# VH-VL binders against q0aze0: the designs that were tried, part 9

Target 1, 268 residues: q0aze0
Amino acid sequence: MKIILVNNRFKENTEKKAQEIAGQLSALNVEVIIDNGLDEPYAGTVDFIMVLGGDGTMLRAARRYGQRAIPVLGVNMGTVGFLSNIEINELAEYLPLILREEYSLEARMMLEVAVFQQQSLLTRVFCLNELLLRSNSPRMLSFALEISGQKLEPYRGDGLIVSTTTGSTAYSLSAGGPIADPQLDAFIVTPVASHIINKRPLVVSPEREISLHLLEEREAIIGIDGQIKMDFGAENRVLIKRAPHPLLMVNLKAKPFFTSIDRSLQRQ

## First folded at step 2 (VH-VL)

Design b2a (framework fv_bermekimab)
Fold by ESMFold2-Fast, scan of step 2:
Structure b2a (fold): chain C 268 residues (1-268), chain A 124 residues (1-124), chain B 107 residues (1-107)
Amino acid sequence: as target 1 above (268 residues)
Amino acid sequence: QVQLVESGGGVVQPGRSLRLSCTASGFTFSSYAVHWVRQAPGKGLEWVAAIWYDGSNKYYAESVKGRFTISRDNSKNILFLQMDSLRLEDTAVYYCARDSYGLGKYFYYGMDVWGQGTLVTFSS
Amino acid sequence: DIQMTQSPSSVSASVGDRVTITCRASQGISSWLAWYQQKPGKAPKLLIYAASSLQSGVPSRFSGSGSGSDFTLTISSLQPEDFATYYCQQANSFPYTFGGGTKVEHK
């Protein structure tokens, strides 16, 4: 068995815990690959991915490995999040189940984001939560949104979010988007500070292709999962579609989504 | 040892010009966006300007736009801030800072390495 | 410009106390927020980047949380060396903007 441990080396306690867990797994004849985020993703075949950290570490793991159809387990090491399944102090209890493959999988859709310049593919990335288009200056953006070739009336404002259902509780929620059942596959398209009154969030089929480009020369950026930032200009176009594979999240214990989000919204 | 060292501060008169420099060592300077941040005596931090890793994009605070020019020389590992038409409200300690950088050229998370600062003051 | 409102402006605390500092952005900034510590006469030191990621060498008692517009820095058990001024800073869009600062001082 070969397992990737994903952690953040800039969190000293997380790095130490990852080394401890790697030692314990090696003693059980499990081959361990440590991914601390600084090197290229491991290119070999693996059987399981264990993410040690919060939601941010899980988002990074999803971008690096989510398209491989490998089980991914979120192990929480701090503040309560939405993407972890067990706590670090529960790992010893659940480890035999992991090694025997006695768990269920929950599929979570991902976005494929392709950025073009003059019809040439500039970059292609995957993400679990969202793509954000926003102005990088005091000037508002004028931009075009197309859904499967259907050209909508121009948008005017600070930007736009294209989110997965998993991302519905992240930045899209802060911008006024709906809370979506993460078991649904859909794009949620949420305007950011639109100057056009009554531009509403859209919920569209995941089979649709969404494209964005600027209608005026402006400085803008594209953000991916709140962790990656790219310059975006009038010469660029972004194409968003459902990624070929969902992230396969390991379910070792029940984690009720609706009661968890309801408590989070009422208590914070 | 990763470090940034500012120089060029001093006492100036209003309306004059001053050039600040920041010398980088211990890391690949050309791989990082770098910033100028100032702090007036007894006040908080104020972001002034930034320049992308290759010098292609430059950004300024509204208070300095048109008066200050940020530039860099990647062959010499030096960041510059040319300050023209100086005003009394430009009195501050000026810090240069490296943007925190992971993999790739589009990662801007925070400023992880700072210089010790150089003081710009006014007299007549 | 994105305005960063930091609260409280000052807090009196004792060694061992839990200290929380909040930062509110005037518009959504996703996770592009950093937290800094500054001691008198010294340059700022990065503590947290991308809202919740602990900078290398920073003690685990420091943690950051939040996304969108509301963010929190927590010091779980204040130590003598933690008496300082703390600043949040958004990196969502230019110009970058800092919060007004929170001074953590001795009771």
Scores: ipSAE 0.005, ipTM 0.410, lowest interface PAE 13.7, mean pLDDT 85

Design b2b (framework fv_bermekimab)
Fold by ESMFold2-Fast, scan of step 2:
Structure b2b (fold): chain C 268 residues (1-268), chain A 122 residues (1-122), chain B 107 residues (1-107)
Amino acid sequence: as target 1 above (268 residues)
Amino acid sequence: QVQLVESGGGVVQPGRSLRLSCTASGFTFSSYAVHWVRQAPGKGLEWVAAIWYDGSNKYYAESVKGRFTISRDNSKNILFLQMDSLRLEDTAVYYCAREGDYLPTFYYFDYWGQGTLVTFSS
Amino acid sequence: DIQMTQSPSSVSASVGDRVTITCRASQGISSWLAWYQQKPGKAPKLLIYAASSLQSGVPSRFSGSGSGSDFTLTISSLQPEDFATYYCQQANSFPYTFGGGTKVEHK
């Protein structure tokens, strides 16, 4: 059995714990590949991906490995989040189930994001939460949103978020988007500080293609999962589709989504 | 390790000029918007100026507009604040701050320098 | 300019207390609001961004809430290291503006 152990090198406790866990797995005849985010993703085949950290570390793991159709387990290191399934102090208890493949998988949709300059593809990336189009200056943006060839009235404002259902509790929520059951497949399109009073978030079929481009020469950026930033100008366009493969999240214990989000919102 | 180190503060006379520097290390400086934020002794925080990642956009607080100039040298990982026509009300610790690398945080200051003090001897 | 009014200016508290700080914007800022902690002689530290998102490495006893123009920072059970001054900051538009600060001090 070969496992990738994803951690954050810049957090001392997480790196030390990753080495400790790697040693424990090695003692059980498991081959461990450590991914601290600084090197290229491991190119070989693996059986399982274990993510040590908070939601940010899981988002990085999803972008690097999510399209490989390999089970991914989030192990929380003390920061409460939505993407981890077990706590680090529970890992020893659950290791036998992991090694015997005695767990269920939850499929979580991902976005495929393609950025073009003129007619040339610049980059293609995947993400678990969202793409954000945002002004890179105090000037509001004027931009076109097209959904499966249907051209909407121009948007005017600070930007737009195109989110997965998993991303509904991330930045889309902060911008006024709905909370979505992460087991549903849908795009959530949430305006950011729109100057048009009645622009509402849209819930759109995952079979749709979403296209964005600027209508005026403005400085803007696109961002992915809150972790990658790219310049976006009038010569650029972005195309967003459902990714070919969902992230396969390991479920070892029940984690009630709706009661968890309800408690978070009550604390306000 | 992300680090921001301010320098150039000191004791000045009213009407004189001073240039502050902020040296960045541990991240790709040219990819981040960076700001100057000041704090008068015993007072609160006041945003002073911002410069975008490529130096194309610059923004200033009304109180310093026309007197202060923000600039950056991406080849040397240095942010500058040229302060002209200094006034007593400019007395403060001046902090260099970076906008975050995560999109929900890139409008907020995730790393700050330790500050450099600007005071007057008059 | 967007004015940020923070209250109270100071609060006396004991370890284990729940502390609540409020921040009011003079116009709607959606969720473009952050909270910072500053200890004497130190630079500020980001605690909460986008009104309610906890910064990595910040203890879960800190939480933020609100949208539009009214915002709250809550410390659910005050610890000795939490005695500090707290500031809100709007990032909706330039110029960015800070609240006046709230000093959390020992009873």
Scores: ipSAE 0.000, ipTM 0.390, lowest interface PAE 15.4, mean pLDDT 86

Design b2c (framework fv_bermekimab)
Fold by ESMFold2-Fast, scan of step 2:
Structure b2c (fold): chain C 268 residues (1-268), chain A 122 residues (1-122), chain B 107 residues (1-107)
Amino acid sequence: as target 1 above (268 residues)
Amino acid sequence: QVQLVESGGGVVQPGRSLRLSCTASGFTFSSYAVHWVRQAPGKGLEWVAAIWYDGSNKYYAESVKGRFTISRDNSKNILFLQMDSLRLEDTAVYYCARDLEYYDSTGFVDYWGQGTLVTFSS
Amino acid sequence: DIQMTQSPSSVSASVGDRVTITCRASQGISSWLAWYQQKPGKAPKLLIYAASSLQSGVPSRFSGSGSGSDFTLTISSLQPEDFATYYCQQANSFPYTFGGGTKVEHK
């Protein structure tokens, strides 16, 4: 068995914990590759990916490895989040089940984001939560949204979020989007501070293609999972599709989504 | 092991052009956004420009827009800053610096070069 | 552009003192703030990123706090090697901007 341990080199104590866990796994005849985010993603074949950290580390792991159809387990290291399944102090208890492949998998859709300048592809990235288009100045944006060839009336406001169902509890929620069952595959399109009062969040088929471009030259950025930022001008276009493969999340411990989100909303 | 080494600075006349280079080693250069930050003598830090890991997106401070051009050669691990229409106000030590995260644009910079001085004949 | 205002511009301190430096953004920047240390004749060194995350290899006497528009860098017990100029930087939006710096000097 070959396992990738993904940790965040920029979070205190995670490197030491990764080394300790790697030693424990090696003692059980498991080959371990440590990915702290600094180097290229490991190019070889692996059987399992263990993510040590919070939701941010899981989002990075999903971008790096999510398209390979490999089981990914989130192990929480102190920060409560939605993408981890077990706590670090529970790892020893669940490790025999991991090694025997006695767990269920939950498929989570991902976005494929392609950014163009005129007809040239500038970059293609995958993400688990969302793409955010936002103004980078006090001036509101004017932009076009097209869904599978259907041109909508122009949007005016601070921006737009195109989210997966997993991302429904992230930036989309803060902007007034619906809470979606992560077991559903759908795009959630949520306006950010729209000047037009009747612009509502849309829930659309994941088979659709979503296209965005600015109608006026403005300072804007595209944000991916809150981690990647890129400049976006009137010469740019973004195309969003469902990624070819979902992220395969390991479920070792029951984590009831609806009761968890209900408690979180009462605290916020 | 991570190193950034700037070169190309010197004494220049106003209105002239100068090209700065930054050679990277000890990491996968093509996977990181990189920045130029300058510091005038006795003054504070000023962010100048940044370029995305694949060279696609470029960002500039307002004071240099239209005069400076950032570019990179990933096959040679070199970052460039082409400085046109140089002004006295451009006098500074120019640092190149690496963005914090692999394939991420955080805007925070973890490794800096030693700097190269651009100055004008008095 | 987002204006970053640091205070004080300079502070005189002795080894063992607690030093607090503040940084104020002209608009909300969430946690997109870093702190850098610069010694004379040298390049800056990253101390704190994302407002409160300590960079690897930086001593635990350094800490950062704050969110939104008001941020602080604290040195709990000043050491001889800490006499330097400190800068905050926002990375919320382009262009990225630095504060004017705070020089920590000997009494």
Scores: ipSAE 0.000, ipTM 0.439, lowest interface PAE 14.1, mean pLDDT 86

Design b2d (framework fv_bermekimab)
Fold by ESMFold2-Fast, scan of step 2:
Structure b2d (fold): chain C 268 residues (1-268), chain A 124 residues (1-124), chain B 107 residues (1-107)
Amino acid sequence: as target 1 above (268 residues)
Amino acid sequence: QVQLVESGGGVVQPGRSLRLSCTASGFTFSSYAVHWVRQAPGKGLEWVAAIWYDGSNKYYAESVKGRFTISRDNSKNILFLQMDSLRLEDTAVYYCARGPYEILTGYSEYFDYWGQGTLVTFSS
Amino acid sequence: DIQMTQSPSSVSASVGDRVTITCRASQGISSWLAWYQQKPGKAPKLLIYAASSLQSGVPSRFSGSGSGSDFTLTISSLQPEDFATYYCQQANSFPYTFGGGTKVEHK
């Protein structure tokens, strides 16, 4: 058995804990590959991915490994979040179930984001939460939104978010989007600080293709899961569709999504 | 260990064709975009062509468009560059390079591994 | 095309010196910049990616900084093996473009 252990290079003590866990797994004849974000993603075949950290570490793991259809387990290292399933102090208890493959999997849709410059594909990225288009200056953006070839009236404002249902509690929520059951597959399209009073979030089929391009040259950026940032100009266009594979999240204990979000909203 | 090994370079006559190959090992070749980058003797680096992880998108520098064709065989972990209508100004060491379009990371910033290069030069 | 301008084109230095190389993009490229080292007859070697991230196995005396259109590569204490040509490269837009190179040579 081969496991990738993903940790957060920016957190104190996470490297020490990752080494400790790797030693424990090696003693059980498990081959361990440590991914702390400094190197390229492990290119070989693996049986399981264990993510040590908070939601940010899970988002990075999902982008790096989510399309491989390999079980991914989020192990919380003390930061409250939505994407972890067990706490670090529970790992020893659950490890025998992991090694015997005695767990269920929950599929979470992902976005496929393709950025073009003129007719040429510049980059393709997968993400778990969202794509954000925003102005990188005080100037308002003017841009075109198309949904499966249907052209909407031009948008004027600070930007737009295209989110998965998993991402409904991230940037989309902050911009006024709805909270969605992550078991549903849908795109959530949420305006950012619209100049037009009646612009509303849209919930659309995950089979649709969404495209964006600027109508005027502006200093804008595209953000992916809040972690990747790239410049976006009038020569660029982006195409967003459902990724070929969902992220397969390991479920070792009940995940109370609705009570968790309700509790978070009470705190503000 | 990631390795890229180029082959197929040599001495050619202007107007002829040549096919370069790059054999990849030590990583999941089908998960990465791969590139050809060339360097003329005593000159700097010039990007030539790229192919997406699944072969669906191909890109070319304007100077080679219509003359060069990039392709890949994911079952054999081999990248190809078919060079037709070769010109004296195509004289260079041709490098195979991995990245920056690694599909799983979303990064498009760098070439992390390079082959040793294969020289294409002209007689007379 | 995005034009990458490196300065200086060459620098004469001694072992132990701090060496600074700059790279300017003709338009904003965010942090989509990498630095490479190339020794005569060898393939380029990645030093820095995403403007400031040190590649695994590269000595800590190398560092990168900058964003937007102005970038810097610094070698804090030059070693004998660091005499080489250094290139910056942008990946914001196709075609990908390299700087003209900076040759670090013996004083």
Scores: ipSAE 0.000, ipTM 0.398, lowest interface PAE 15.3, mean pLDDT 84

Design b2e (framework fv_bermekimab)
Fold by ESMFold2-Fast, scan of step 2:
Structure b2e (fold): chain C 268 residues (1-268), chain A 124 residues (1-124), chain B 107 residues (1-107)
Amino acid sequence: as target 1 above (268 residues)
Amino acid sequence: QVQLVESGGGVVQPGRSLRLSCTASGFTFSSYAVHWVRQAPGKGLEWVAAIWYDGSNKYYAESVKGRFTISRDNSKNILFLQMDSLRLEDTAVYYCARDRTYVSGSYLDAFDIWGQGTLVTFSS
Amino acid sequence: DIQMTQSPSSVSASVGDRVTITCRASQGISSWLAWYQQKPGKAPKLLIYAASSLQSGVPSRFSGSGSGSDFTLTISSLQPEDFATYYCQQANSFPYTFGGGTKVEHK
């Protein structure tokens, strides 16, 4: 067995903990590749991905490895969130189940984001939560939204979020989007500070293609999962569709989504 | 093993042209945005220009816009800076630098690999 | 252009001291800030990216903090090899801009 161990070395003791776990796995004849997010993704084949950290670390792992159809386990290391399945102090208990492949998988849709300069593909990225289009200056954006060839009335405001259902509790929620069951596959399209009275969040089929472009030259950015930033100008176009593969999340332990989100919202 | 090596610097007269080169080795050059950063003798760092991983987008500091042209040849792993209408204030060590983000995250934040620099100076 | 102001311009310190350097952006740059170390005659070396993320191979005594417009680089226990000039750099928008630098020098 070969496992990628993804960690966030910028949290206290996470690098040391990753080394301890790697040593434990090596003692069980498991080959371990440590990915702290700073180098290029490991290019070889692996059997399992273990993510040590919070939701941010899981988002990075999903972008790097999510399209490879490999089981990914989130192990929480203090910052509670929605993407981890077990706590770090539970890992020793569950490790035998991991090594025997005694777990279920939950598929979470991902976005495929392609950015063009007119007809030329500039970059393609995948993400688990959302794409954000936002102004990078005090000026409001004017932009066009097209859904599967259907051209909507122009948008005016600070931006737009295109989210997965997994991302419904992230930035989309903060911008007024709905909370979605992560078992559903859908795009959630949430405007950011729209100046148009009737612009509401849209929930659309994951088979739709969504495109965005600016109608006026403005300083704008495309943000991916809150972790990647790209300049976006009037000569650019972005195309968003469902990624070819979902992230395969490991379930070792039942995690009650609705009671967890209810508790979280009550404390806000 | 990852390395950037600048060349083409030298002594030049005002108004002339000079072309700098930066040769990359030990990584997939075509997967990274790359930058030119300069430093005048005894002064701080000044960002000069950037080029996206495939050569499609180019950015320039206002002080060099219209005079300098950034380009790249991904088949040869070489970055170029064509410097026209050179001025005394262009005197500096010129560094090439790699943007740390892999192709999927172009322009994320910072310069993780730097060359050793090449000096551009003036004879009078 | 976004102006990056570093303070102090220089600081005199001894081995073992805690050193703090600040960087202020003329407008909000979120967390799109990096810190570099430059030793005389050498190219800069990346220390911190995304305001607080430690670059691989950089000692843990270096740390970064801040968001928006105010940022701090901290060296918790200065070592002999840390006497150098430090620069902040914003990547929020083009043109990218650097701070004026802070020289950490021997007392």
Scores: ipSAE 0.000, ipTM 0.412, lowest interface PAE 14.3, mean pLDDT 86

Design b2f (framework fv_bermekimab)
Fold by ESMFold2-Fast, scan of step 2:
Formats: structure tokens, C-alpha cells, sequence
Structure b2f (fold): chain C 268 residues (1-268), chain A 124 residues (1-124), chain B 107 residues (1-107)
């Protein structure tokens, strides 16, 4: 058995704990690769991915490894989140189940994002939560949205979010999007501060292709999972579609989504 | 550990058919686009064909279009090149190669892992 | 098709020499260019991707530069294991195309 431990180098406690866990796993004849985000993703085949940290670390792991159809377990190190399944102080209890492959998997859809400059592919990335198009200046954007060849009336406002159902509780929620069951496969298209009062969030089939481009020269940014950003101008176009593989999230203990989100929203 | 191994090359007569295979191991084959690249004896590299990770898109060099068919079986980690109506100018070592991704974002795809090649040649 | 023109076709060099190989695309390809090294009887090895990014495990004496249509591969101090044929390859659009190759040989 070979396991990748994903951690955040910029959090000292997480780095130290990753080394400790690697030692424990090695003593059980498990090969361990530590991924702290500094190097390119490990290219070899592995049996399991353990993510040590909060939701942000899980989003990084999903971008690096989510398309490989490998079980991914989120282990929370302190900050409560939606993408972890167990707490670090529970790991010793669940480790025998992990090593015996006695767990269930939840499939979570991902986005494939391709950014073009003129007619050339500039970059291609995968993400778990969302793509955000937003203004990088006080000026609002004017942009075109096309869904599977259907051109919508132009958008005017601060931007647009194209989200997975997993991402429905992230930035899309803050922008007025619906809360979606993460078991559903769908794109959620949520306007950000639209000047046109009746532009509503859209829920569309995950088989559709979504494209975006600016109609006026503006300073704009494409954001991925709130962690990656790139400049976006009128010469750029982005194409969004369902990624080939879902992220396979390990479920070792029940974490009821609806009661969890309900309590979170009521108490905030 | 990450490997691509070609097979199926051999001696063939003009006008006949041959099927090449490329077996992948040590990585998640279904997540990568894969290519066929050939090299005639003493000559340079020539790109032949590519297939998308899910088999949905296929691309061919003009010299082989209509004669060669690229396909893949993701359940068995195998890439194929079906070569029909073979010509003397198809004599070459055929390599399979996977298209790699870089560090997170931006991601760039280039051929980072190559097989050892399989020779296709013609009898007199 | 995008044509890739490599020069020179061959270069005679000694260990310790600086070697520069040029690649020109018939149209703009941004930074969608890779460099490969091939030794006789072996498969090509990726050296540089995205015009200037060094592949893991490749010695730092190799470097790439350029964008648009003009690109160079530089070996700052040639070593005995560097005698090989080098190829550029554009990844901007299908069909992918390779340069004709540059053979780096002993003087």
C-alpha cells in the first residue's frame, strides 16, 4: 500500500503531524509520499490519499489528484469544514479500517476549466468548488455567457460564478446562489452583483458546456476555488465543462449534510 | 515505475494491416491524453495521432488520415493504433507517449513519458 | 500545419562548450513549445516544457528561452552525456509538429 499525505507547509503543526503520521504508517509497511504543495504532483500510482488540514488543503488535493480515481480522505486539523470526514484525534481509531479498505466512497463532481488567449489554449485546470469571473477594478464588467451554444443576453455586473454542487456552500452561497445536495451533478451559475435586477442563478445539466468572454476591455480575474487567480481580458475566453472523473471522497463516519448546513446557517 | 510498453510491430507487406498496442502501468491511464509518434530509420520525429483521455476526440497527421485509427481501452490501460493500407513510407519505430501536466496552475501538457518503441518494417 | 524549422542541423562541439540551438515556428505559438533529447536507439526524453520550464531531473545547464515564433535551447557547459539529437515540438495546435532535429556531435 502506498499513501500520499497532503499537507500545508505554511502551517507548522500540520507539517510536523504529517511527518509523525508518515513514520507511523511506515512502521505498518505502508509507503508514504508527503506532498506539501511545493513540488509537482506525485506521478506514480497510489492506493489512497490522506489530506491533513482544512477545506483549503482538500481543494488543493482535489486539483492535483482528483482526476486519478483514488480514494481521498479529509482529516481535519482544527478548523471545522465541509470537506473533512474525521478529526486528527480520531485517525488512530480509523486507521485499521483505512488499511483494510473498509470504507464507502462519495463521488463529487469536478469542473474542467480551459482558458484560451485568442484561439490558443493558455491553461487547463480542474477544481472542486467553482470558477469565479470578477472585476479587478471599480468598473463593472460586461460579458457574454453561452450555454451549450445558446447565447444569453449580455451580463452587466461585478462577475459570475460557475459552481459544482459541492461548491454551492462556498462563494456561490455568498453571492446568493442556492444550497445544493452534493449528491447531485449540476452546474450552478450565480451572478455577482448584477446590474440587471432579474438575472437569477441558473441550475443546469452537468453535460452542458459553459463559455464566458468579456464584451468590453476591462481588468478582470478568473479565480479557481478561491486559491488560484489569473488575469482575464477581452482577448480571453473560458470554457467550462464537467471533469472526466469525480473526486472520490472517503466516508468513514456519517456526516449528515442537511442538518450540518442548517445548524451552520442558523447560528451564523 | 511509470511505464508505457509498445508491442505489435513486425515485418509487413505493403497494402496489409497491423495493430500496435501500448500498455500503461504505474499511473491512472484514463486521466491522460496519449500520442503515437514515429521515427523512420535515420530520420526525425513525426507526430502520428492522439486520443483524448476519454476517447472522445481523435487527431491524425495528414499522412495517415483515413488509413490509421487510434483507440483506447481505459479498463485495460491499453492504447491501440490500427494501421490499414500500409505503405513503404510507414516504415518507422512507433512510440507511444503520455501527455503530462505541470504544477497546478497554469497547467501545460507535454509528452513526459515515452515507451521504448516498436519497429514496423517491410519485406522485399 | 505549423512548420518548425530547427538550426543548425548539426553542430560539432567539445566538452565545456556553450551550445545554442534555434527553433522557429511558421506562426505564433505563444510558449507552447517543448524540447526533447534523443540518444541513438533510445526514446526521446523531455527536457523543457512551456518554452522555458526545466523538467524534473534535468540538469540546470539546460535552459530554454523565447516566445511567439523564435525559441532557443542552450546548454551552458556541454558534458559527455549531452552528445545527442535535440528536437523542438509545438503543442499550440493539432497536428503537433517537431523540428527537424539538431545533432550535437564530437569535434
Amino acid sequence: as target 1 above (268 residues)
Amino acid sequence: QVQLVESGGGVVQPGRSLRLSCTASGFTFSSYAVHWVRQAPGKGLEWVAAIWYDGSNKYYAESVKGRFTISRDNSKNILFLQMDSLRLEDTAVYYCARETSGYDFPIYYYMDVWGQGTLVTFSS
Amino acid sequence: DIQMTQSPSSVSASVGDRVTITCRASQGISSWLAWYQQKPGKAPKLLIYAASSLQSGVPSRFSGSGSGSDFTLTISSLQPEDFATYYCQQANSFPYTFGGGTKVEHK
Scores: ipSAE 0.006, ipTM 0.421, lowest interface PAE 9.9, mean pLDDT 85

Design b2g (framework fv_bermekimab)
Fold by ESMFold2-Fast, scan of step 2:
Structure b2g (fold): chain C 268 residues (1-268), chain A 124 residues (1-124), chain B 107 residues (1-107)
Amino acid sequence: as target 1 above (268 residues)
Amino acid sequence: QVQLVESGGGVVQPGRSLRLSCTASGFTFSSYAVHWVRQAPGKGLEWVAAIWYDGSNKYYAESVKGRFTISRDNSKNILFLQMDSLRLEDTAVYYCARDHIVPTAEYYYGMDVWGQGTLVTFSS
Amino acid sequence: DIQMTQSPSSVSASVGDRVTITCRASQGISSWLAWYQQKPGKAPKLLIYAASSLQSGVPSRFSGSGSGSDFTLTISSLQPEDFATYYCQQANSFPYTFGGGTKVEHK
């Protein structure tokens, strides 16, 4: 068995804990690769991915490894979040089940984002939560949105979010988008501070292809999962599709999504 | 230097299958959506199918849906059209064409590079 | 599906004439319209994109205008090489659809 341990190099104690867990797994004849985010993703075959940290660490792991159809377990190190399944102090209890492959999997859709400059593909990235298009200046954007070849009336405002259902509780929620059951597959298209009041969030089929481009020169950026930023100008076009593979999240104990989000919203 | 070249056309019997190919050269094939467009003898242009740059999204005209399958191999710069359950009304010259985008703020999805066409006919 | 209607189906013209071809969409397509020229036995050639933008290498006697549902292709002074069939094509939504064509013939 080969396992990747993903940790956050910027959180104190996670590196030492990763080494400790790697030692425990090696004693059980498991090969361990540690990914602290500094190096290129591991290119070899693996059987399981264990993410040590909060939601941010899981988002990075999903971008790096989510398309490989490998089970991914979120292990919380202290910060409560939506993407972790067990706490670090519970790992020893659940480790025998992991090694015997006694767990269920929950599929979470991901986005494939392709950015073009003129006629050439500039970059292709994957993400679990969302793509954000936003102005990088006080001036409002004017941009075109196309859904499966259908061109909508131009948008005017601060930007737009294209989110997965998993991302419905992230930036999309802050911009007025709906809370979606993460078991559903859909794109949620949420405008950011639209000048036109009647521009509403759209919930569309995950089989749709979404295209965005600026209608005039502006300083804009696109953001991926709140962690990657790219400059976006009128010479650029972005295409957003459902990624070929969902993230396969390991479920070792019941995950109370609705009660967790309800509690979070009451505290605001 | 930028070109598309079709092949695979010929004389076919009704109900049979035929695979058309379109080979791209002189540009980055994997960065463009590509189309199949046909033209029956003495008739106008009819759009048939399109496939996105990575092969994931496919679109078909209603007249061919369920019978034709568009696909691509980006490693070989080749576009395919698999035509099953062929009918006499499928008789046409089949063109492949590259999707065109403009680098300015104005977009249009149109076809700026075309192949020479390959003829599909029926003998009966 | 969006239907594209061209008029006229044919026009008889002489060298030096101004030729106007009209294309109507069954629903609004903004400026997502292209014009093509096709000569007998040849593949179509793109002339105009985005309703009014001239393709590189195309002579300035060709121009396009219109938005929404009504579009026009104009040849300001017809040349011998311009006798051909012309097609409009909408790119607003899939499936893409072509007009029926307009044949520009010798008088």
Scores: ipSAE 0.000, ipTM 0.408, lowest interface PAE 14.3, mean pLDDT 85

